# Designs tried in a protein design chat: miniprotein binders against a7ua95r516to809. Part 179

Target 1, 294 residues: a7ua95r516to809
Amino acid sequence: ASLSLLSISDLVPDLQFIFFWMSNAIEILYFIQQKSPAYMQTIELMDDKAGSKESLLSATISANEEAMTILEEVIMYTFQQCVYYITKTLYVVLPGLLDCNPFGTEPSSEQCRRAAGVCVCAVCVMPEAVRRVVSVFQTTSDLLQQYQVHSEIQSQMFAYLFFFTNVSLFNQLIDKGPARGWFQRSRVLQIQASVKILLDWAKGAGHNHLAQKFFAKFCSTVTILASPPQQLSQMSWKALCAEHPSLKPVQLHRILTQYQLMAELGPLPIWQPSSEDEAYIYRTVDLLESFENH
Key: E = the ipSAE of ESMFold2; O = the ipSAE of OpenDDE; V2 = 0.75 times the mean of E and O plus 0.25 times the DockQ between their complexes.

## First folded at step 14 (miniprotein)

Design bh12 (at its last look DockQ between E and O 0.84; V2 from the best seeds 0.77)
Fold by ESMFold2-Fast, scan of step 14:
Structure bh12 (fold): chain B 294 residues (1-294), chain A 81 residues (1-81)
Amino acid sequence: as target 1 above (294 residues)
Amino acid sequence: SKVRIYIEVEGPPEIADIIAQVIRWLAEEAGAEEVEVRVEDGRVTIKITGLSKRMAKYLLKIIKYLAEKYGVKVTYEIEEL
């Protein structure tokens, strides 16, 4: 195969068949789980010669358990294939979210007394990069609905997609952010606005709880970086750890160090690590997140 | 673009028979026109008629995964109708 530029739309014909088989396997598994007790009761009520009734029950239970295990493997495999293709597409489009500007034109010499004494002079628009990410999530939702995949499986899929997105964005920002200028205040505010578009989509799709849970690390990072210096300087290390429990000591230390450099602040003793955390701020193995951590 | 698939499953009878039954159920649920399973001379053969070519392709991927997972040997042939 040669190099091909694929969008989520290009993958839909193939994804449809994977979702189709996943849905069928789920339905069969559900049928067996629901009918198994009634079938076992039917066997138990049988008038069985030569005492073979216990053997028949045991054999039927064993066969049903094996079949259910195989169906669970089919569900897991098809689920992982869907996730593989969807996350491969996300991997390509997600970095653009860190470089895009969701703010429109800023009007000059506008009257600002209309919004409770606060002027909102910029209009937030959905950049193409954000639209591409939202399109991946929307297409996934549409396919899950089209094939009537059970709500629990839908939740599992979006949990994983949000987990993947969170890890990918966090790692990109921490690893490449200093070189790309992503820690500059103007860029952080743009990133925050773009993330809000994704979170608003998730809320509208009924996945607000999952988004809050699985975006916690990236949201904490962006929240800290977007904080005014006056507010952030009033918080101790212990207070920041309590406010942002998803961040490891090395991660929080890296974020605060970048914030201090970009805000052109001098050394601030207020962000000194606790004695318990002092050894952990240098654990570089814990800096980036793993895609395999469930 | 409908196809007929011939599948042969080789392995311990206990697991091969259950895999074949699951394949039958998957194909029937998918709307296959005909599904036939035969056990002859220690071989389990499955004939599936009437799935689209693309549906059949992904079913075969699933079957290959199961074969690898459970240590059974699977061979197949596809006939376009």
Scores: ipSAE 0.759, ipTM 0.946, lowest interface PAE 0.7, mean pLDDT 83
Fold by OpenDDE base, look of step 14:
Structure bh12 (fold): chain B 294 residues (1-294), chain A 81 residues (1-81)
Amino acid sequence: as target 1 above (294 residues)
Amino acid sequence: SKVRIYIEVEGPPEIADIIAQVIRWLAEEAGAEEVEVRVEDGRVTIKITGLSKRMAKYLLKIIKYLAEKYGVKVTYEIEEL
């Protein structure tokens, strides 16, 4: 299937099996972890006939540790497979978020899966581009809940998905933004509104802290770009660095430079990097975020 | 449709036995009707009956991953019931 046609709904049947096996492996691991102490105690209470007790205990401990290690590998593998498929879907739908006009009355063509008929829930009233992104996260959440995946694993999965989303959106905005007109204030306001809808969903889903943490770079970028020229032109480089600590100097410098060009502002001495940051603003290798550093 | 899977694991007994145990647990937890494990000096045979074809296929992917990671040889046959 062409990547362009890949929806999260198409992946659900396969994802279900991966989540199933992941959940099962977690349950087994937990069971072994809980029973291991009791089992060891039982062996310890056995009569030590001819040193067999220590050898049996050692062998049992070793076997359990090895089994647990293998189960952890199963969990990691299945986790990675889930992330792989989900991120592929995100990759397809995320660009639409940057082009979305959330202020337009686009009819939602899809009915809420949770309701019969026309649903007016928060998801159903979302712009289609935002709804598609939210649908990926919601489907992920629903699957995690359906298979009763441990809360820590759920948090890790959402952390990674938010990380991936932030990196993808940030990189696209920085790289293609100028050419696509996404740095124009009107477009930025659309992006800001779209992201707010996503963040509101994340908050409602219980992932507010993770969303705030992992979307920090993208949100900072959008916040700067959404700022009126009159306001932003009064902020020094140091002040901007302090307010947006998630941005590297090279990133902030790029954003400000593009903002200046877009707003047709002359050179602003107040935005000049500090002597300390001057060397870092030219590190173009640090401009875009990496997917590998998570 | 339900399937019967025959899995053969060849490798060091210490690893093959543990892998077989984990596969057994996974299959049992998945609701397999029958799981039989035979261990013969570095060769472990696992017979799993009653899993769906799709579940079995994913289990085999997991097993393949483990086999590659731990350097053991895995072969399998699937019979439709």
Scores: ipSAE 0.715, ipTM 0.919, lowest interface PAE 0.7, mean pLDDT 90
Fold by ESMFold2, look of step 14:
Structure bh12 (fold): chain B 294 residues (1-294), chain A 81 residues (1-81)
Amino acid sequence: as target 1 above (294 residues)
Amino acid sequence: SKVRIYIEVEGPPEIADIIAQVIRWLAEEAGAEEVEVRVEDGRVTIKITGLSKRMAKYLLKIIKYLAEKYGVKVTYEIEEL
């Protein structure tokens, strides 16, 4: 009934055929672009009367160019369908990252708790909420490998999945964080540790540069919120903007406001927005990110 | 669970011919046992034999997308073998 009952593994039986047709179209497009020797040999065997080989070669190139445009459309459509189904499951599992505790309190979990603060070791059990998100990414990676999807398309798919993840987590944190208690320091540190596990997965999967690029806004938000008050209170608005260019003025202002509330700090003069940014800190329309941006 | 699909594409001949060529390539690369394309009286008919039912389902979704995108009319019939 509800999407929360669906997992990525329930979608694989249908999703695999969409991946198949996407990969199929990519391979045909690549073959045509490489100008198969078989196509050239067919032209070479033709009767060459008064430039007929030149005319046939030109006609063959023109027909292939038109067909390649349609193949590109097939690839785009199937890519969008894959992303649509994957992000539906991702949307359901992502909010759990904001609620989970990667630092369990059981004595037998002490080594895993300390490892989550430094690095995740092979003996640790990944928190269930994080495991669900990683499972979506890993299943996607497995399907892309299974169908030998071209590396450029694999990168584009993970770029969008990381973009989607960033927008979803950022919007949930900003919009629901006050009511859910997600700006409390202990919660922010837990969120930071959970995100670190995702970033480590992305690095191990060969997507570190994509994750660094597309998680920047959410990571900047968590980094600011996790900063000790003594350190953050010494950073001016200008310095924070320079260190966190992914954040819009209204977003940075909201993050600092929530930080002050949870750290029980009064207003700080060095956090006053620059005159250029003052016009933008109350633009509520710019607070949340669009899933269709860029 | 293999099927035979009969597809009719009606529209501007240049676009219909190119779409039919792409469909032929997709089906042949997918391992269809037989792909026949006929051009008759301003219509293109395509017969694809030997795809699984689920492969055919998603190929038809692609074809319907292309039909909408390029302004051609597509009808089809599926025969289970």
Scores: ipSAE 0.768, ipTM 0.945, lowest interface PAE 0.6, mean pLDDT 83
ESMFold2 (binder alone), look of step 14: mean pLDDT 84; pTM 0.812

Design bh13 (at its last look DockQ between E and O 0.93; V2 from the best seeds 0.79)
Fold by OpenDDE base, look of step 14:
Structure bh13 (fold): chain B 294 residues (1-294), chain A 81 residues (1-81)
Amino acid sequence: as target 1 above (294 residues)
Amino acid sequence: SKVRITIEVEGPPEIADIIAQVIRWLAEEAGSDEVEVRVEDGRVTITITGLSKRMAKYLLKIIKYLAEKYGVKVTYEIEEL
């Protein structure tokens, strides 16, 4: 109940402090890494009084390494906390993406109405369900920029968030799709359009490669399901495997089976798995994606 | 509101001193007004003045995490200024 009301805006105050400390820790770590060689050189230039130089150098190196290790722990902890809170909000808003009809006239977002004019920005014209998802990513981006977080850490964060999003959407589609009618072509086209808006945002935000990589499974699934029966029925199992390498055999088989049922197609020998894949199509443990694989 | 936080770290000097150093750096980078570190008999006391209450609270969460990870005992007091 309480989770359904949680918006990213509600978490911003707490996230700000996490990002603050993460950024500070990164800056300190970077500073130590840069200065460490100079300190070592300074010690090396000191007069060697009875082996004291070597001991001092060793002690200094050890202390710096330990301090750096602790700073890395701080960074990892704060990173994890950020991801935890952000994914919590994603968890709430992502289901709406699958139910979204992007072709409908939804009223403009309240945020753009607060500006004394009709904002025609790409975000304002987004369906509400898509906008909510994009808002989580945009807020994350804004916070990362605000606190000048290192680009590598930004990339890692978006990689994980896209990973999480893909896993969540994929699993929901595979598990609940048949029951919710998400495998119907009309609904799939809605989902495809919604995801395209998200991907377009990611492209505009400079995360195109990451988005393409981490959304591959979900996009492949949607692409197959969006395909007209006349077209898809002409594609062999091998061709589909080659076209959609991100899908495991069990996943592809499940998608095709559900597609066949939805489209009321008779048995299609052309979709029969190869002898090599025959053993894998029954590995139901591999059907859903795991959140732990990242 | 700004706070004064006093953090006490008890543990092996090799760990406690380093943790204290990291806390000092974090506090300094955060724009604290003053950071004092005292080492007495295996106990390190860090006094940080000038952080906001919320900043200090989150720093304490970080410190608690580190304490648990490295097996050191941490106690703290917060005074509102």
Scores: ipSAE 0.749, ipTM 0.932, lowest interface PAE 0.6, mean pLDDT 90
Fold by ESMFold2, look of step 14:
Structure bh13 (fold): chain B 294 residues (1-294), chain A 81 residues (1-81)
Amino acid sequence: as target 1 above (294 residues)
Amino acid sequence: SKVRITIEVEGPPEIADIIAQVIRWLAEEAGSDEVEVRVEDGRVTITITGLSKRMAKYLLKIIKYLAEKYGVKVTYEIEEL
């Protein structure tokens, strides 16, 4: 009853057709973009009255632009449908990253010996919670490659998936972290190790720059929580803001004060925001991230 | 199995014609066996033969989206071959 039945492999039969139509529309759009300059050159070669030639060229450009706009809508719609299905599985599997222990994973000696002639499967050696997340990303990558989707669209899809991942993990850590014990030092180090496995996958898959960009807020949070509390207490508010520019003042202040309480450094706030930032630390509307920012 | 889809697009002629052209391109690029387009006053009929039933299902979802977005009326019939 507690088992998740929604997996990325259950969605592949539907996803493959959505990816097909997306790729199909992208190819047509790029074909039209490629042909528009050539067709306009052909019109220019026509020996024509100035009014007729300009009228034909204007009408042709307008028709192509309308068709391109409709194709862009098709691409956007199919892209959003792909992301919708994929993020449904991410939403279910991401919380497990915060609860798993990557340090307890040991590869099977029999499995390693059987696979000695082939590369070791990274998914098989990961904790199950990490493997479930990586499987979503890897399956997405495989589908994009199978349908030969242009690299720009592949990057946009992973940009959104990493954005979604960051928002989901950050919001859960901020909202539920103190009560779940996720701010405890040993747990934070486990979370940091699990995220590093995910970042290593992104680097190996050619998405390192996207992962660095879109995980910045969550990674900054984990970095703060992985720092010794005494070391943090010696840093000024300005220095902490400068070290963690991805965090809004309300977010940084909340992380620090909750970490202070969990580290038993007393209830008196150690970090005093500057007068400029003081108005921002109480903006609770800015505490959690929106899934609609990208 | 393969199907034949008949799609009728009704609306402003210029936008209906362009939507029909885009649908034709999508179907031809997908490798359908035949695509026919008939134009009536204010109404365009597109017949696509040779798509699989699942491929046609998702094409129709795209067409329904475009119909809502651009304010055209779309009806369709599906015949299994």
Scores: ipSAE 0.736, ipTM 0.933, lowest interface PAE 0.7, mean pLDDT 81
Fold by ESMFold2-Fast, scan of step 14:
Structure bh13 (fold): chain B 294 residues (1-294), chain A 81 residues (1-81)
Amino acid sequence: as target 1 above (294 residues)
Amino acid sequence: SKVRITIEVEGPPEIADIIAQVIRWLAEEAGSDEVEVRVEDGRVTITITGLSKRMAKYLLKIIKYLAEKYGVKVTYEIEEL
């Protein structure tokens, strides 16, 4: 019942107030950070009466530091609440991205309109599953702008959302991909096209650098799986590791094994890991990525 | 609908005073009509007038988080205006 209400639009009324208080706390912290040096200079220039100047300086520094720490706790709490609700929504909609066809035809494009240089037809043609993911990112962007959240915090929020999306998609593809047929070339090309729509959205929103950084693992995976057999067969294990440093040896080995199977490249392993990487691959049980930082 | 919130913070004076100051700044930045802080017998009372009921509800959620984090006791009362 509650799960049916995981639409991002259903969360907006509650998210508005969390973003509101987060924005206020950030603004206050910023004012204290900007004002503190000037105020400390004023105290420093104060007449030193009965040795009280040093005590006043010490007390002011301590009070400012404690207030900043408390404000940082408020910002962290509200930030984590926003991230929690947004990622909970993303978790529900992300698997659909792996199972949609962006090359399919939507209802008549004749009824789409272009407005102010923006092609509405691109949105009309976008698969519903991709549109749901983009909608979560766009709504987040809109709320950050509405409440005038500082750009650094905006960047941190999208960094985390892209990190979460990357881990979720990577884990889904690696864990469930073989059973779902997602490693078949036609399906990989569909996934690649869907991911490109997300990356194009991020670029348009001013987050290209963050998207490049935080989607690296999933993008590497899709790039390898979409590579022509002629090209991929000519690359050594060492070259693939160097070109895709975001992939752990065990992850790269799994991806290449699936590629070899799907491309019908014969019975022998073409991409032999180095001795050290081979030992790591056979020793480790950590194939999937964690959602935790440290 | 606008409300008046009365918040009482009980704990070590140094931390209670700083928490009360932060609450005051948050309420003022949010556009409250009035914020009053009183210190009496080791207790800090903050009265905030003019926030909407829903804004006040989320502020109280933040205050409860801070109370738990810093080990101070917080009690509050809400009056609809």
Scores: ipSAE 0.719, ipTM 0.940, lowest interface PAE 0.7, mean pLDDT 82
ESMFold2 (binder alone), look of step 14: mean pLDDT 83; pTM 0.794

Design bh14 (at its last look DockQ between E and O 0.90; V2 from the best seeds 0.77)
Fold by ESMFold2, look of step 14:
Structure bh14 (fold): chain B 294 residues (1-294), chain A 81 residues (1-81)
Amino acid sequence: as target 1 above (294 residues)
Amino acid sequence: SKVRITIEVEGPPEIADIIAQVIRWLAREAGAEEVEVRVEDGRVTITITGLSKRMAKYLLKIIKYLAEKYGVKVTYEIEEL
């Protein structure tokens, strides 16, 4: 009944039909695009009056363009419906990545070894919170392959899902991190390990470029937070901006403020924003990312 | 679980005809057993036979979306076979 209990497997029966109609529309669109050149070649080969060739070609192009516009609208609508339902599930499972301990599989590994006489830990190596997120991505990939969706549309869908994942994780870390203890060094290292598992999945699935592009803000945040204090304290604001261009001044400032607090580096600010950036470090409206910025 | 859908589209004939053409293409490529289109006086009637009930349900959602987007009125009837 509650969205907090919704899983991707509960949605597959409905999603498969939306994927079917999206794929159906894509196939028709690309057939028309391919047919138009062939039809125009046929018209050019006709041994007929020049006026009749030009008139027939013009009418055919106009009719195809209007129908293609409507087909593109169908594809956009069905794509948006797929993404809507997938991201509802994804939103429910993503917070678990910030709370999970990917290093907590040691007791399970020892129990598996004792029971079987041989180690079967390779079967149960992914933390459950990470597995839930990967399951959403893998199920999406399986549906796209099952319905033979064109590779460009597959890339667009994963671009959006990775964008959504980045926004969700970044916003929760920034907004809820202090209260949840997510800025503690041990927790940051656990988060970093969980994200690496997710990035490894994306690489193996053929989406490495998209994941690197769309996770940059969250990954930059975790990289800064995971840095040793001696190393980070020696870096200037300008150097940090150059190394982490995905972070807005207000975001970088908030991350460094939380870092300084948790590392107990004293109350005096270590990192001094440039005069140009100082106007923007308190723009709270720019602190959290919008789910509309894709 | 196969159905017959009868869809009536009312609106400007030029856009109703194009919508009907697209719906016919979608249904034919989806494996509908029969697709019939009749055009009269600004009304277009599309009859699609042989889709599953669930498949037809989502096609109707697409058609309703197009109707709102392009300013046409859509009514439909579903008959189980």
Scores: ipSAE 0.748, ipTM 0.937, lowest interface PAE 0.7, mean pLDDT 83
Fold by ESMFold2-Fast, scan of step 14:
Structure bh14 (fold): chain B 294 residues (1-294), chain A 81 residues (1-81)
Amino acid sequence: as target 1 above (294 residues)
Amino acid sequence: SKVRITIEVEGPPEIADIIAQVIRWLAREAGAEEVEVRVEDGRVTITITGLSKRMAKYLLKIIKYLAEKYGVKVTYEIEEL
């Protein structure tokens, strides 16, 4: 079956049941956490002429701890299933974000308003590729709200989705960018504008802090690539490292090398790595990011 | 459509009992019409009535995960109502 046929809409009927069970498990866990102290106090107040109170307390504590652990396993399993299906959908739609043009997209819909017999028509259409990515995030938010999932779990889910998106976009840009022309200035500006739409969505959804944290690497990359040659050539290697701490030396070196090539700044290196960083760069073959960080 | 699920949990008594209790809590929170638990000769049987077929499908996936995680054996029967 082709992965290009996956859409978030196709997964909603199944995702809603996974979110449903996750929400139920969370509610039960919180109920036990809230009621456990009161119940233990109740046992403590009971008459215990046979010494059964100590046995009941010990057994209740053990049973509650194990039940909570099992509920945490249910929550983790359902959370991971949701994340698995959502990120699988994101993986398919994210490359399109790097190829779309938010500045020159043709309107696919038209809104017409009448005022005092005058027709005023305006067209505001987000690029389809960006809309598909936003749709995945919005559908996730809608499902979390529909099933009243606690805010802590909502934050954890978007933290992971933003982490995944950042890694996917960064890896796509670094690995496939040269062949796809994505390092050309005009393309970089289009990518920057598309990313801003995602970040604006995240801010509107109440996840600005998470987005700033987890998109740092990709945002640094795009910021460097979008910089005018005059501005960027005035910055030292040390200054760029300090301004973009999310980038590893080998990643920064690759980005600057591509920038120099695309800006036609000549064959000789302009940005000289420090001796320590240079040794690390030429020793390390780990250019791409891992999805296994948490 | 609504279903009746009969689940048998076999394993160490302590863990099997706690798993059955968690399943019972999950089913009740989900709005099952009836949830019954029986313990017979080291086997715990859970009967859940009134969940939709699709709700039941995903609950069974969770139960299978727990069975593998905790090393208990789970068998089940589904009956459409």
Scores: ipSAE 0.762, ipTM 0.946, lowest interface PAE 0.7, mean pLDDT 83
Fold by OpenDDE base, look of step 14:
Structure bh14 (fold): chain B 294 residues (1-294), chain A 81 residues (1-81)
Amino acid sequence: as target 1 above (294 residues)
Amino acid sequence: SKVRITIEVEGPPEIADIIAQVIRWLAREAGAEEVEVRVEDGRVTITITGLSKRMAKYLLKIIKYLAEKYGVKVTYEIEEL
């Protein structure tokens, strides 16, 4: 099947099994962790016949530790598999978010039509491109809840997914934005509105802190680009750096340069990097975010 | 459909036995009807009965991953019940 046709719904059957095994492995791990002290105490209470107690204790501890290590590997493997499949679906739907016009009257999604009534839920009123992205996250959330995955693992999964989403959107915006007109104020406002819908969903889902943290770079970029020229032209390089600490100097410089070109502004001395940052603005290797740094 | 899976683990007893134990726990937690572990001369045989074919297939992927990671040889057979 072409990657372009891959929906999260198509992966749910496989994901269910991965989540199942992940959840089971977590439950077993916690069970062993909780029971291990009791087993040790039981061995400690046994009559010490000729060093057999210490040997048994050592062997039991070692066996439990090794078993827990293997279970942790199972958890990590299944976690990675979940992330792999989910990020594949995100990869397909995320570009649509940048091209989305949330202010357009697009007809309600087919899913809402299947419900006998006009669903006015926040998801049903979302633009299709945003809804597709939200659907991936919602499906992930639903699966995590269905299989009662530990909250810490849920947080880690959403952290990674938000990280991935931020990197993907940021890199696409920086790399393709100028050519696709995404740096135009009208288009930026559309992107800003679309991202706000996503962030609002994340807030409603209980992931506000994670979303704010991991989307900071993309949000900063969009905020700068959405700023009116009259306002942004009054902000110094230093002020912009302070207001947008998630952006590297090279990234901020690129954004401002492209903004300047788009807005047909002449050279702005106030945006000139500080002497301290001057060496860093040319580090093109740091321009795009890496998926490996998580 | 339910399946019977026979898994053979060959390797150092210290690793093979632990892997077998973990597989046994996973299978039991998954609702396997029967889980048997036999240890003979450095070979551990695990027989799991009552898992669905899809569930069993994914368990085998996990087992394969573990086998590769820990350097043990794993073979398996699946019988449909």
Scores: ipSAE 0.710, ipTM 0.917, lowest interface PAE 0.7, mean pLDDT 90
ESMFold2 (binder alone), look of step 14: mean pLDDT 85; pTM 0.820

